# VHH binders against Glyceraldehyde dehydrogenase medium chain (cutB): the designs that were tried, part 13

Target 1, 281 residues: Glyceraldehyde dehydrogenase medium chain (cutB), of Sulfolobus acidocaldarius (q4j6m6)
Amino acid sequence: MYPPEFSYVRAESLQEALKFLEGNDNTRPLAGGQSLIPMLKLRVLSPDYILDINRLNELNYVKTSLNGVSIGALTRYHDILSNDIVKSKVPLMHHATRTIGDMQVRNMGTIGGAISNADPASDMPVVLTALNATIILSSASGSRSVKALDFFKGPFTTDTNKGELVTQIEVPVLDGYKTVYKKVVRRAGDYALASVALAIKLKGNEIEDIKLAYGGVHDKPFRAMEVEKNVIGKKLNDDLVKDIASKVSSQINPPSDHRGSSWYRREVVKVLTMKAFKEVA
Below, E stands for the ipSAE of ESMFold2; O stands for the ipSAE of OpenDDE; V2 stands for 0.75 times the mean of E and O plus 0.25 times the DockQ between their complexes.

## First folded at step 7 (VHH)

Design a16 (from r15 with L103I; framework vhh_rezetamig_d1; at its last look DockQ between E and O 0.01; V2 from the best seeds 0.00; counts 0 for: pae O 3.4 > 2, placed apart)
Fold by OpenDDE, look of step 8:
Structure a16 (fold): chain B 281 residues (1-281), chain A 125 residues (1-125)
Amino acid sequence: as target 1 above (281 residues)
Amino acid sequence: QLQLQESGPGLVKPSETLSLTCTVSGGSISSGDYYWGWIRQPPGKGLEWIGHIYYSGSTYYNPSLENRVTISVDTSKNQFSLKLSSVTAADTAVYYCARGDTIWTGFKSDYFDYRGQGTLVTVSS
């Protein structure tokens, strides 16, 4: 299918981009286009304007902050993957990024583009949800912060108002955590049938803290908050892991489509969960 | 209804090559959703993954057998085959051809959702 008719506009600066967004409501920002272009071709989106923001270099960065790591929305996956700050301070993101698409996707795809698209099967939203990241939204009138958990509202739906642009992601550093990201795909480079992001802190063999989120198995990233709370202080063993897997499987609401049934996805999640925990045990 | 059927000799001499063919009916092997492989069960032991092939032609083998295993596919006949060279008594087993779902990471025998009835292959002089 061909995309609908739209006007193409290129912004040279963040200020220009935000001004344009303020005056034109039916505008979709274009960064790497890895998510947006397919949606246009499928006529899921019919914007009046495509705003190319690829020249906004001020949104391309990874830097340490007081309480974590700040990442510009236009930062490409290949840069995230090779970044030493990410490797050392946000290993979960590093591990997830290794699994994202192919070289072309990683070269062009941006963190801001990915989360703005909010595909339930996308990897980065799951990572940010697990890490309790904060999303910075900017407009011509100012900026606001939204927690990742509140930013994703549903399939391809975010807490982004008209005139707003995702400009920065703030990620907390989890000292002393072991992190695992795993996903199941039908074909290399595809979106996940199911994914799991796990960050766990152990004191001996007891769980001191845990963050557990899933992708592809709910209408948005699924944070297993109830399970997280219940396992604190418990000894990590095979029985506990099985219980966790079972509970998560029962709490998610996976879709049924050509890739698999809800039931099958629940089974995949169980296996995926157990595999993830095996790596941290 | 999908059916898989193993065929080949039930007796192979040591140092020779074990050759089996799997004939698939009730479904096409020309699908990206599945891989087609071989597993075996030696007497008194559990199931062991040998290897499998995807529609694309990509093959994956058990590292312990990789140097001796060759799996091929013939889409025109809806068949795939196993060759295991330099066999010894340790290769005596019931051999199953099976279909697996590509959604699974790793290669566990339990991930195969269909398999044949199996064929006993005995390595003996």
Scores: ipSAE 0.059, ipTM 0.426, lowest interface PAE 3.4, mean pLDDT 93
Fold by ESMFold2-Fast, scan of step 7:
Structure a16 (fold): chain B 281 residues (1-281), chain A 125 residues (1-125)
Amino acid sequence: as target 1 above (281 residues)
Amino acid sequence: QLQLQESGPGLVKPSETLSLTCTVSGGSISSGDYYWGWIRQPPGKGLEWIGHIYYSGSTYYNPSLENRVTISVDTSKNQFSLKLSSVTAADTAVYYCARGDTIWTGFKSDYFDYRGQGTLVTVSS
């Protein structure tokens, strides 16, 4: 078969890219291209234009901000992995980035590309959902902010409107929290079946605050908000952890595919949850 | 290059406490990327997980050994240690200190990606 037909356009500035998106329907931005190209080859997407934004170095940065850390949408995974601000202030993101592909994938992949693609199995959406990070969407007419919990709408579906680009992610710094990012595999070296992101603040052994999110087990990253609300103020012990694991397992809607059945993924989530809490207990 | 080296007495009398230390070089024990633990291999048997310690100080022990095992960390010396109390002849084994990656886990057990050379401990009177 033949690859999908499209016109390739290269942007030299953010303003040029935003004007192009405003004036041209059915345009797909390309940054890194880790997931977009396979979808085009399978004819899942049929854009009229591919807008290459890889030259917008103005969107490749990590800097401290008033309320946390600001990360440009074109910041490569390799740059996130090696960045001292991310390592020290957002360890959850650092750990998640270590799980992403090999050197080639990390050299080409961008945080904004992952977020815009919204693959339910992707690591960055899980991290941003756990942290409830702020996503900045820019257009020719201005910018707006959306929380991660409101941004991811479903598989490959986001809150992005016509003419908008994800340009920045703002991540809160969680002082006094212990964090865990874990992926479960069926065998060593296999692709992950499920992932968990946990951020917990303890006062003695009592849960002062908790953030708990999962990847690969729903149509979008799953934030266990009902469980979180119900365990704040309780003492962390083995019985509570087992109860949390059981409740999360019952609330997710995991897919069934060649890597694992929905039943198997529910059992995996129980084990993954217990292991994450054991690490921070 | 990461190296783990076990040290401690090769002979322990029944009912006494076995004490082993692991010295880590070429890597930091205080890193949140890894956990540190102990595994052993009795003569003619497979590997048996003893326990491990996370960067947070939280410990996870084999339930069959839990009441006899203590694992601790000394970050200032870049060392971690095993104490196994009330030893018997069944505790005779090659003991390995090991590193695991906090990110990757299996359904039934955690993965250790690096081990020391091992040290033979004989329990005999």
Scores: ipSAE 0.195, ipTM 0.631, lowest interface PAE 4.3, mean pLDDT 85
Fold by ESMFold2, look of step 8:
Structure a16 (fold): chain B 281 residues (1-281), chain A 125 residues (1-125)
Amino acid sequence: as target 1 above (281 residues)
Amino acid sequence: QLQLQESGPGLVKPSETLSLTCTVSGGSISSGDYYWGWIRQPPGKGLEWIGHIYYSGSTYYNPSLENRVTISVDTSKNQFSLKLSSVTAADTAVYYCARGDTIWTGFKSDYFDYRGQGTLVTVSS
């Protein structure tokens, strides 16, 4: 067996990182406290370079913006969880972040790393899909924005192009919405067997707007857009919630893996959906 | 023990479609723990990623090949396949089917930790 053949490179500025990515296609960015142990498993095809971007302090921030909250891609989960702006203005994200591992994991993981990895069971991609957040992709040639609904393309696959790096996330503030994030895990702190992010605006008991997204049960964060549109203007009650749960369960494509069977995940989705609506009703 | 075995024609004529099948034993192709892909090594060159497929049926292809490549899965036979259309002499290579681990890949899932024995495919008139 041979060890991985890659070069470790550390960028001192965003511009340096983007220039390196433009010139070196087979490069894996390293953010947060990600371990290099998985690289030992890449014995057949591995990156030529590991680009460490952890020193890019300009990407570590949470601030208000014109239409919401701006979060730098290297902002750690712990900093998101403890941030008063996120807690007050984006409670869905705050609650989801609380479910991510123990304190050590939260200190090492970054929001940009999580969404760039795009694990179908990851918490942050589900939250951003529910909110249809804006993701800023930067390259040596400039920047572009992509909505979360268009960013996550499939398992571990995003709308990133050659030379691009996620640098910022813009999250809308949904005034007047009730929000909930719930997940079922095999063990506390793990990635979800299934998760739900719900944001709902009610006028009385009538649904004025709804955002409903699921994780762990599709090849990417699943936004139940057909169901959302179907329930606008309807009165929220137990029968409607039961119908929503049934329809979502029929529309997902969950894996069968070591975490759980496809059949089991469909049943978990029904239960999670009912519990999420109970909490916001 | 995991085994990946390539099968298919060793000779393909220019402009035709190269078609290979990988049979997986000692593991399940429908497992969400892994993705399944194809890599190749042209004579005297390094390994080139062709593409891969996830348990969901989602595919990702090398941008240089994506207009010519299709990867598919047959879960009933525990197999996945490669079709590469409109081949030329530049497509002559040893082709490997491969497995990648969805856990701990970090970014971009075109990395692999296991491969088959490989099969030479020659494109020639």
Scores: ipSAE 0.265, ipTM 0.670, lowest interface PAE 3.3, mean pLDDT 85
ESMFold2 (binder alone), look of step 8: mean pLDDT 83; pTM 0.850

Design a20 (from r15 with W104Y; framework vhh_rezetamig_d1; at its last look DockQ between E and O 0.01; V2 from the best seeds 0.00; counts 0 for: pae E 9.3 > 2, placed apart)
Fold by ESMFold2-Fast, scan of step 7:
Structure a20 (fold): chain B 281 residues (1-281), chain A 125 residues (1-125)
Amino acid sequence: as target 1 above (281 residues)
Amino acid sequence: QLQLQESGPGLVKPSETLSLTCTVSGGSISSGDYYWGWIRQPPGKGLEWIGHIYYSGSTYYNPSLENRVTISVDTSKNQFSLKLSSVTAADTAVYYCARGDTLYTGFKSDYFDYRGQGTLVTVSS
């Protein structure tokens, strides 16, 4: 297979990368190469330039901040998985990262690459949607912040403007929450059909707060915000969980492909939802 | 390194309660990374998931069996157990205890990454 014609440019600093993006339309940043290279080989993307930002070590970090945990966009999945701050302060992200590929995928893949690609089936966008994390977009003229709920617009489509680069993700620390990240597989070894990220805060058996997001079942990560609002203050029991499962199933718009029909994925989401809640009950 | 071993009676009378224990060695049942459960295979039929228990003590049972099944853990002995009440000849099967990874689940049966050798239970008068 022949790759599309493009010019390769590598950035040695963030400022150089941002200035290049400002002056050159139809440029695709390359970090880790995990998602962009396959798309180019399939001739789905036709950029004029590939901007290699893998050398920007200033964007590879995990640190505590005023708003929670700050993660640089070039932080590799492997580094997130092995990071004690993420494991202790953001267990939802730790668990989701453990489900991402094999060692090679985790050694090459970056959090910013996953976010910028915005694959509806990707794990990290689901986690950020559940947490409503803040995404920092930088340009030559300055930086802006976008919440994950506003950032993912649809399949492979984000709030990123021309000249902008995802540089940092800020994830809140959820004290007192139980968290679950879970994927459904049709049978052992199969590709996942759907995923769920659940963060729940209970006062006894009453729901004080809840965050519920799904992957693989809509054109972007699905946050069940209407369901969340309606169940805060209610007692967590089997009947409520069944009601939540039914309502989420009716609100998603899952694809039909060789792995499962839209109808089948709606049924899968019901079971996935019930099992996630059973784990935290 | 991980080993799961079923133990319990090989013969149970109709209407009685079947009680099986799984002893875990080479791993801890207290870990939140795993759930522990039971599956069975009646003679000449496929595998049937019975249920499982999470570290939290929360259980998830096969809806067709949920009124008869109880799964519990004894963390002091690193064991978990199955009680199946009101047994009939249809409950005759090889019973397996199993471990699953909490990050994965199946649609009709749960995802288990390790299984014991199995124990035959015959329901007969």
Scores: ipSAE 0.344, ipTM 0.678, lowest interface PAE 3.0, mean pLDDT 86
Fold by ESMFold2, look of step 8:
Structure a20 (fold): chain B 281 residues (1-281), chain A 125 residues (1-125)
Amino acid sequence: as target 1 above (281 residues)
Amino acid sequence: QLQLQESGPGLVKPSETLSLTCTVSGGSISSGDYYWGWIRQPPGKGLEWIGHIYYSGSTYYNPSLENRVTISVDTSKNQFSLKLSSVTAADTAVYYCARGDTLYTGFKSDYFDYRGQGTLVTVSS
């Protein structure tokens, strides 16, 4: 098969990138160290343009905001992992980032690239869904915000419209929460067979608030909102955790794919849920 | 070896529904490793994404067509289908069924790694 033809364009500013996207359909933004050759080798339908946005350093930042942390879309995983603001204010994200691949993957991947790809088993989309983070989409005509729960539409599918680029992620700070991220992988550094992101606030032994999201077990990150609501005010104990695990397992829609069967994923979800709650007890 | 074969009428009258079926051989349509979709190429134009469907039954459509498109699966026959309602001459195109591979990272799901040979559908009285 011959490689598809495309035009490579490098943007020097955000304004330039957004104007290019407005005027040129079928453009794929290139962020981080994604390799073009493997991506294009198997494509029969490919972009007309590759828009390299790696020089937009204005999108590479982590800073505090009113009630949270603002992260530029071109911020690399290794910068997130080593960032003191993320470590202290968003430990769930820090812990999840440690599980992403080897050092080369962390050095080359960006948070904006990861969530724009929207692999159902990817770690960062699960974290953002648990935190109900806000994703900022910018275009030449303005910007809009979308909650993580509404941004991920399905496997590799997002709420991104023509001419839009993810430019910023806003993450709430969950003071007083204990957090844990766990996953089971087929191979170390691979995307998850199943994963869980848990943030829980306890008053004594009682659940004051809880955020519970799963990856790899639905066509998009799964937030267990019904379970969360039903356990508020209850005492955290082994029987409740078993009930939570069973209810979540019944509500997911896991695939059978190269990573594992749907049946196996349901069992893994039960085990992961129990382990996550044990860590915060 | 994977094969995708389009089938259906080559001629459709204006205002009627275009119906196509893709028969998949050498792979399972129920596999979570892949998603299945339709693309088309109108005369003198580039390729246009119509939509696709996942193992879960979730469907995603091109916004310009979404009110007229239905994509569905028949797992017993290892087939998926396209229905495009209220067609006009602008819907005349070569229609391809296609497969996307979820193992490939870094691409939007509206990109495909394999397609059939295509079938011409003409909308005319």
Scores: ipSAE 0.011, ipTM 0.406, lowest interface PAE 9.3, mean pLDDT 82
Fold by OpenDDE, look of step 8:
Structure a20 (fold): chain B 281 residues (1-281), chain A 125 residues (1-125)
Amino acid sequence: as target 1 above (281 residues)
Amino acid sequence: QLQLQESGPGLVKPSETLSLTCTVSGGSISSGDYYWGWIRQPPGKGLEWIGHIYYSGSTYYNPSLENRVTISVDTSKNQFSLKLSSVTAADTAVYYCARGDTLYTGFKSDYFDYRGQGTLVTVSS
């Protein structure tokens, strides 16, 4: 299919971009286009304007911050993958990024583009949700912060108001955590049938803290908050892991599509969970 | 039961192309549940991931070998192949074809749940 008619506008600066967004409500920002373009072709989106923000270099960065790592929204996956700050301070993101798409996707795709698209099967939203990241939204009038858990509202839906643009992601550093990202795909480069992001801190064999999020198995990234709460202080063993897997599987609401049934996805999540925990044990 | 068998020349001259084929029996490579890859073990060294391919033809390669490696799949023959160009003595190794589980991310040797017996390929003039 051909995309609907739209006007193409290129911004040279963040200020220009935000001003344009303020005055034009039916505008979709275009960064890497890896998600947006397919949606346009499918006529899922019909914007009046496509705002190309690829020239906004001020939104391309990875830097340490007081409480973690700050990442510009236009930072490409390739750059994230090769970044030493990410490798060392946000290994979960590093590992997840390794699994994202192919080289072309990683070269063009941006972290801001990915989370703005909010595909339930997308990897980065799951990672950010697991890590309790903060998304910075900017408009001509100012900026606001939204927790990842609150940012994703549903399939391809975010807490982004008209005139706003994702400009920065703030990720906390989880010292002392072991992290695992796993996903199941049917084809290389595809979105996940199911994914799991696990960050766990152990004191001996007891769980001191845990973050557990899933992708592709709910209408948005699924954070297993109840499970997380319940396992604190417990000894990590096979029975506990099985219980975790079972509970998560029962709580998610996976879709049924050509890739698999809801039931199948639930089963995959169980296995995926167990495998993830095996790596941190 | 699933079986993988490597085939190809055991001797390759420097600068030539190493070519191996893996024949899969007891299971179909036309499954999204798995990927099919090649790993090798040089003498005195650990296992090294070379690359793998999905039944769809999508490939992943070790960055250190990416410019020299080509993996292909033939679903009709239930085979997949490895080509490694411009070989040197450093490419001497036991080569294994293997099946990987898509439940794993990354490409550790442990993620391959089945592999062939391996075939020694020596690069020598």
Scores: ipSAE 0.036, ipTM 0.393, lowest interface PAE 4.3, mean pLDDT 92
ESMFold2 (binder alone), look of step 8: mean pLDDT 85; pTM 0.869

Design a21 (from r15 with W104F; framework vhh_rezetamig_d1)
Fold by ESMFold2-Fast, scan of step 7:
Structure a21 (fold): chain B 281 residues (1-281), chain A 125 residues (1-125)
Amino acid sequence: as target 1 above (281 residues)
Amino acid sequence: QLQLQESGPGLVKPSETLSLTCTVSGGSISSGDYYWGWIRQPPGKGLEWIGHIYYSGSTYYNPSLENRVTISVDTSKNQFSLKLSSVTAADTAVYYCARGDTLFTGFKSDYFDYRGQGTLVTVSS
């Protein structure tokens, strides 16, 4: 009924936060706070320390980089939604952010918090998986880069090592691609039954490149890489879209819960896939 | 402010084609954030989705109506139109033009976040 016992620590600098993480094994960073507190109250997460990093303003930024857009891990959803660089250069991320909660959720939620939590139904992991974005992990001894496809390991499980913190996301700019982000919901404001992130580059009606990822239908964001490989060079038509929908539906491993059965989610994915492709045809 | 206005005949004879136009003001039909479509409500029944058109020109129609429905867009006039062929008394309804947000969908029908005032179309005899 009560949350697990822990000590609360607030970092005043990135250096202080990284040094604390290196010296204290069972520490959970708190960025935005939306997912961590409910998990603690349900006693499914039992850290010795909560490290509050919400004051590290040096991690709140969006800027252009050599290969795309760099986003600091503490950048709030509200700031991403309002950012012209994201809107113009990463429309997939802009659209996904528009689907996230109300103003209170967007004011508190951070991109790094979403990535670190790794909820299979979360929007940002799906977007990063579709874009195969680069996640920067920093520690007191230095930084390393991990692709989104290698970062998400399973439900609430990431490639983060002891002493590491997600500090930056590097997102490629997909010039010449059409993008779609779309959710199936039972009612407006409900948790999504499934989501899709599509980025497609067409030459005439022939698929030059494609990135296709799904949320809520596997134990982590599902990138349909086998389907992508098999449709490059084919002409986009209704028969191909139906084939893609059927193949994705057979490859996912959706949960069964009070929101939908595994069978229902497979059918939902077929419809969602067809609707996403109709938008870009 | 966004405003959608239906126009077309209030009376259509059986077997003829129903033609309705929606004029959009206060917003652009060329925006990639929205789709534009038609829904109807027969007397004493619920809302029925007819179809919609995306900014790309791609269309998605209700399967029960697909062979009779055409939705088209005229970007120069900021208008979109519905043609429903081979009408019967069952097509008598209030017809609404509507705007939807591309980011959300339902399993059987798409969501519309704004619609016009509606226009009653009676199919006689």
Scores: ipSAE 0.164, ipTM 0.593, lowest interface PAE 4.1, mean pLDDT 85

Design a29 (from r15 with G32D H52Y F107Y; framework vhh_rezetamig_d1)
Fold by ESMFold2-Fast, scan of step 7:
Structure a29 (fold): chain B 281 residues (1-281), chain A 125 residues (1-125)
Amino acid sequence: as target 1 above (281 residues)
Amino acid sequence: QLQLQESGPGLVKPSETLSLTCTVSGGSISSDDYYWGWIRQPPGKGLEWIGYIYYSGSTYYNPSLENRVTISVDTSKNQFSLKLSSVTAADTAVYYCARGDTLWTGYKSDYFDYRGQGTLVTVSS
């Protein structure tokens, strides 16, 4: 049995990468720290081409934009963690990035790689879902925008069409919001057993606006939209927080394994939710 | 050196539970370097991933199969297993166990770097 054959192509410019994707249907973009060796051993992805986009430095940036922060898809987690614009204007993303892996993972991992992979346990998709960030998809024919809530379709499944690359993420700046990111893992640096991203705007003790998203507990990042809608205008107190925790716990669909039942993971989400709200109260 | 070997019944009746075991030799399933999973290929269709389990015991399943799938590990036997409940004729496929390598990628779930030779499971009365 011979291993599957593929051709390795390295793009030197975004224009070159997009033209290649337009002309070659069975192409997988390679970004971040991905290795070529696994692709040679299994036919799971069976690409005809691996398109290495890691040299597209034009996609490695963080800059302020008209209504937010623009982040290039090839920006490394290490660079996001050390970036003062992200720390000051998008503290939710800064805090989440601190929980990602070790130094090797952060030096090699890119934000666009995480988004394109769409692992339901990944930290960055949860942050983008909470913020409802805008994802820019570029092709040889032009670019289009998709909200994070519409982009993640399921595990390892995104709204990316043939010939498209994720090139930029646009994150709104949430003035007057308190933000919290919390994560439970079985081992430090691992993907989340459960995570919560909370952004809340209070008028006195009344909830003016709220964004609440979870990772690791559904087939894609879970945005608690019904709960959000129902608590706007209510006073933040212990009884409301307990009600929120119970409702979210009933709406998620967590995995089960030999050590943790669906019931146990629903209880973990309740505890995470209560801890997140205590931090902003 | 690494070998993954599927074992289990080749025939399962509709509504019953399919149970498969993967025996790993030449490597340890308790290693932090790897995750382990199952993929299948129904006749005339493409590969479909079923789920994976991390060395920590955490599992993630294909949403289309989530309510019927359990993947577990037995570190004492260096094995991991698949249980798929309430099977129908649509579950007829070649089933493969597989390993993914965390250290060679920045992400744990990109793809599998080794797989077994596969075992055919037919669901029929």
Scores: ipSAE 0.000, ipTM 0.131, lowest interface PAE 18.3, mean pLDDT 81

Design a32 (from r15 with K108E S109K; framework vhh_rezetamig_d1)
Fold by ESMFold2-Fast, scan of step 7:
Structure a32 (fold): chain B 281 residues (1-281), chain A 125 residues (1-125)
Amino acid sequence: as target 1 above (281 residues)
Amino acid sequence: QLQLQESGPGLVKPSETLSLTCTVSGGSISSGDYYWGWIRQPPGKGLEWIGHIYYSGSTYYNPSLENRVTISVDTSKNQFSLKLSSVTAADTAVYYCARGDTLWTGFEKDYFDYRGQGTLVTVSS
């Protein structure tokens, strides 16, 4: 199979990229190239233009800010993995990045590419959903902010409007939280069936705050907000963890495919939830 | 480079407690990235998971051994240990200490990515 006909355009500056997007409404930005190429080959996307933004070095950064940690959209997984600010201030993101591919995948993949693609099984959307991170969308007319809980609309579907480009992600620093990122596989070396991102703040053994999100088990990253609300103030113990696992399992809508049935994935989520909580108990 | 080395007595009397220590070099057991555990292989049989411990001190034990097993960590020495009480001849095995990556888990079992050389423990009077 051949990719659909398109014109390739390379931007040399953010201003050039944003002006091009404003003037050409059937344009797909290309950053890293990992997730776009398979969709083009399957003819799922048929853009008139592919806008290569890989040269926008101004979007490759990690810095501390008043809102936490600011990460440029073209920051590569390799750079996130090796970054001391991310490791110390956003350990959840550091751990998730360690599960992404091999060295070649990490050297080419960008955080902005991952969130713009919005694959329900992708690691970064799960992390950003757990943290309710802020996504900055820029256009020729200015920038706006969207929370991750409002940004991911469904499979491969985001809050991005015509002429907009994801330029920055702002992640809060969660002082005093324990964090866990974990993936479940059927056998060592298999594709992941589900993932969990947990951030929990304990006062003694009482839950002061909790953030709980899952990947691979819904049409977009699933944030267990009802469960979170109902367990704040309770003591963390084995019975509560079993209850949380059962409630999350009942709220997800996992797919059935070659890798596992919907029923099997619900059981997988129970086990994954219990194992994640055991690490922080 | 990561190395795990088992140490402890090669002979234990029935009804006594088996005590083994694993010394870790080239990695820290206080890291949240890994869990540390014990696996054994009785002569002519397959590997049997005994249990593991997270950096936090939280433990998982094989249900068939749960009432006899204690796994603990000593972060000051970068060591973790196994105590198996009330041993019988059925506990004769090569015992391995092992490391698993906390980022990955199985549905039916947890996975280990590194293992020590193993130490033979014989239970005999």
Scores: ipSAE 0.212, ipTM 0.643, lowest interface PAE 4.1, mean pLDDT 86

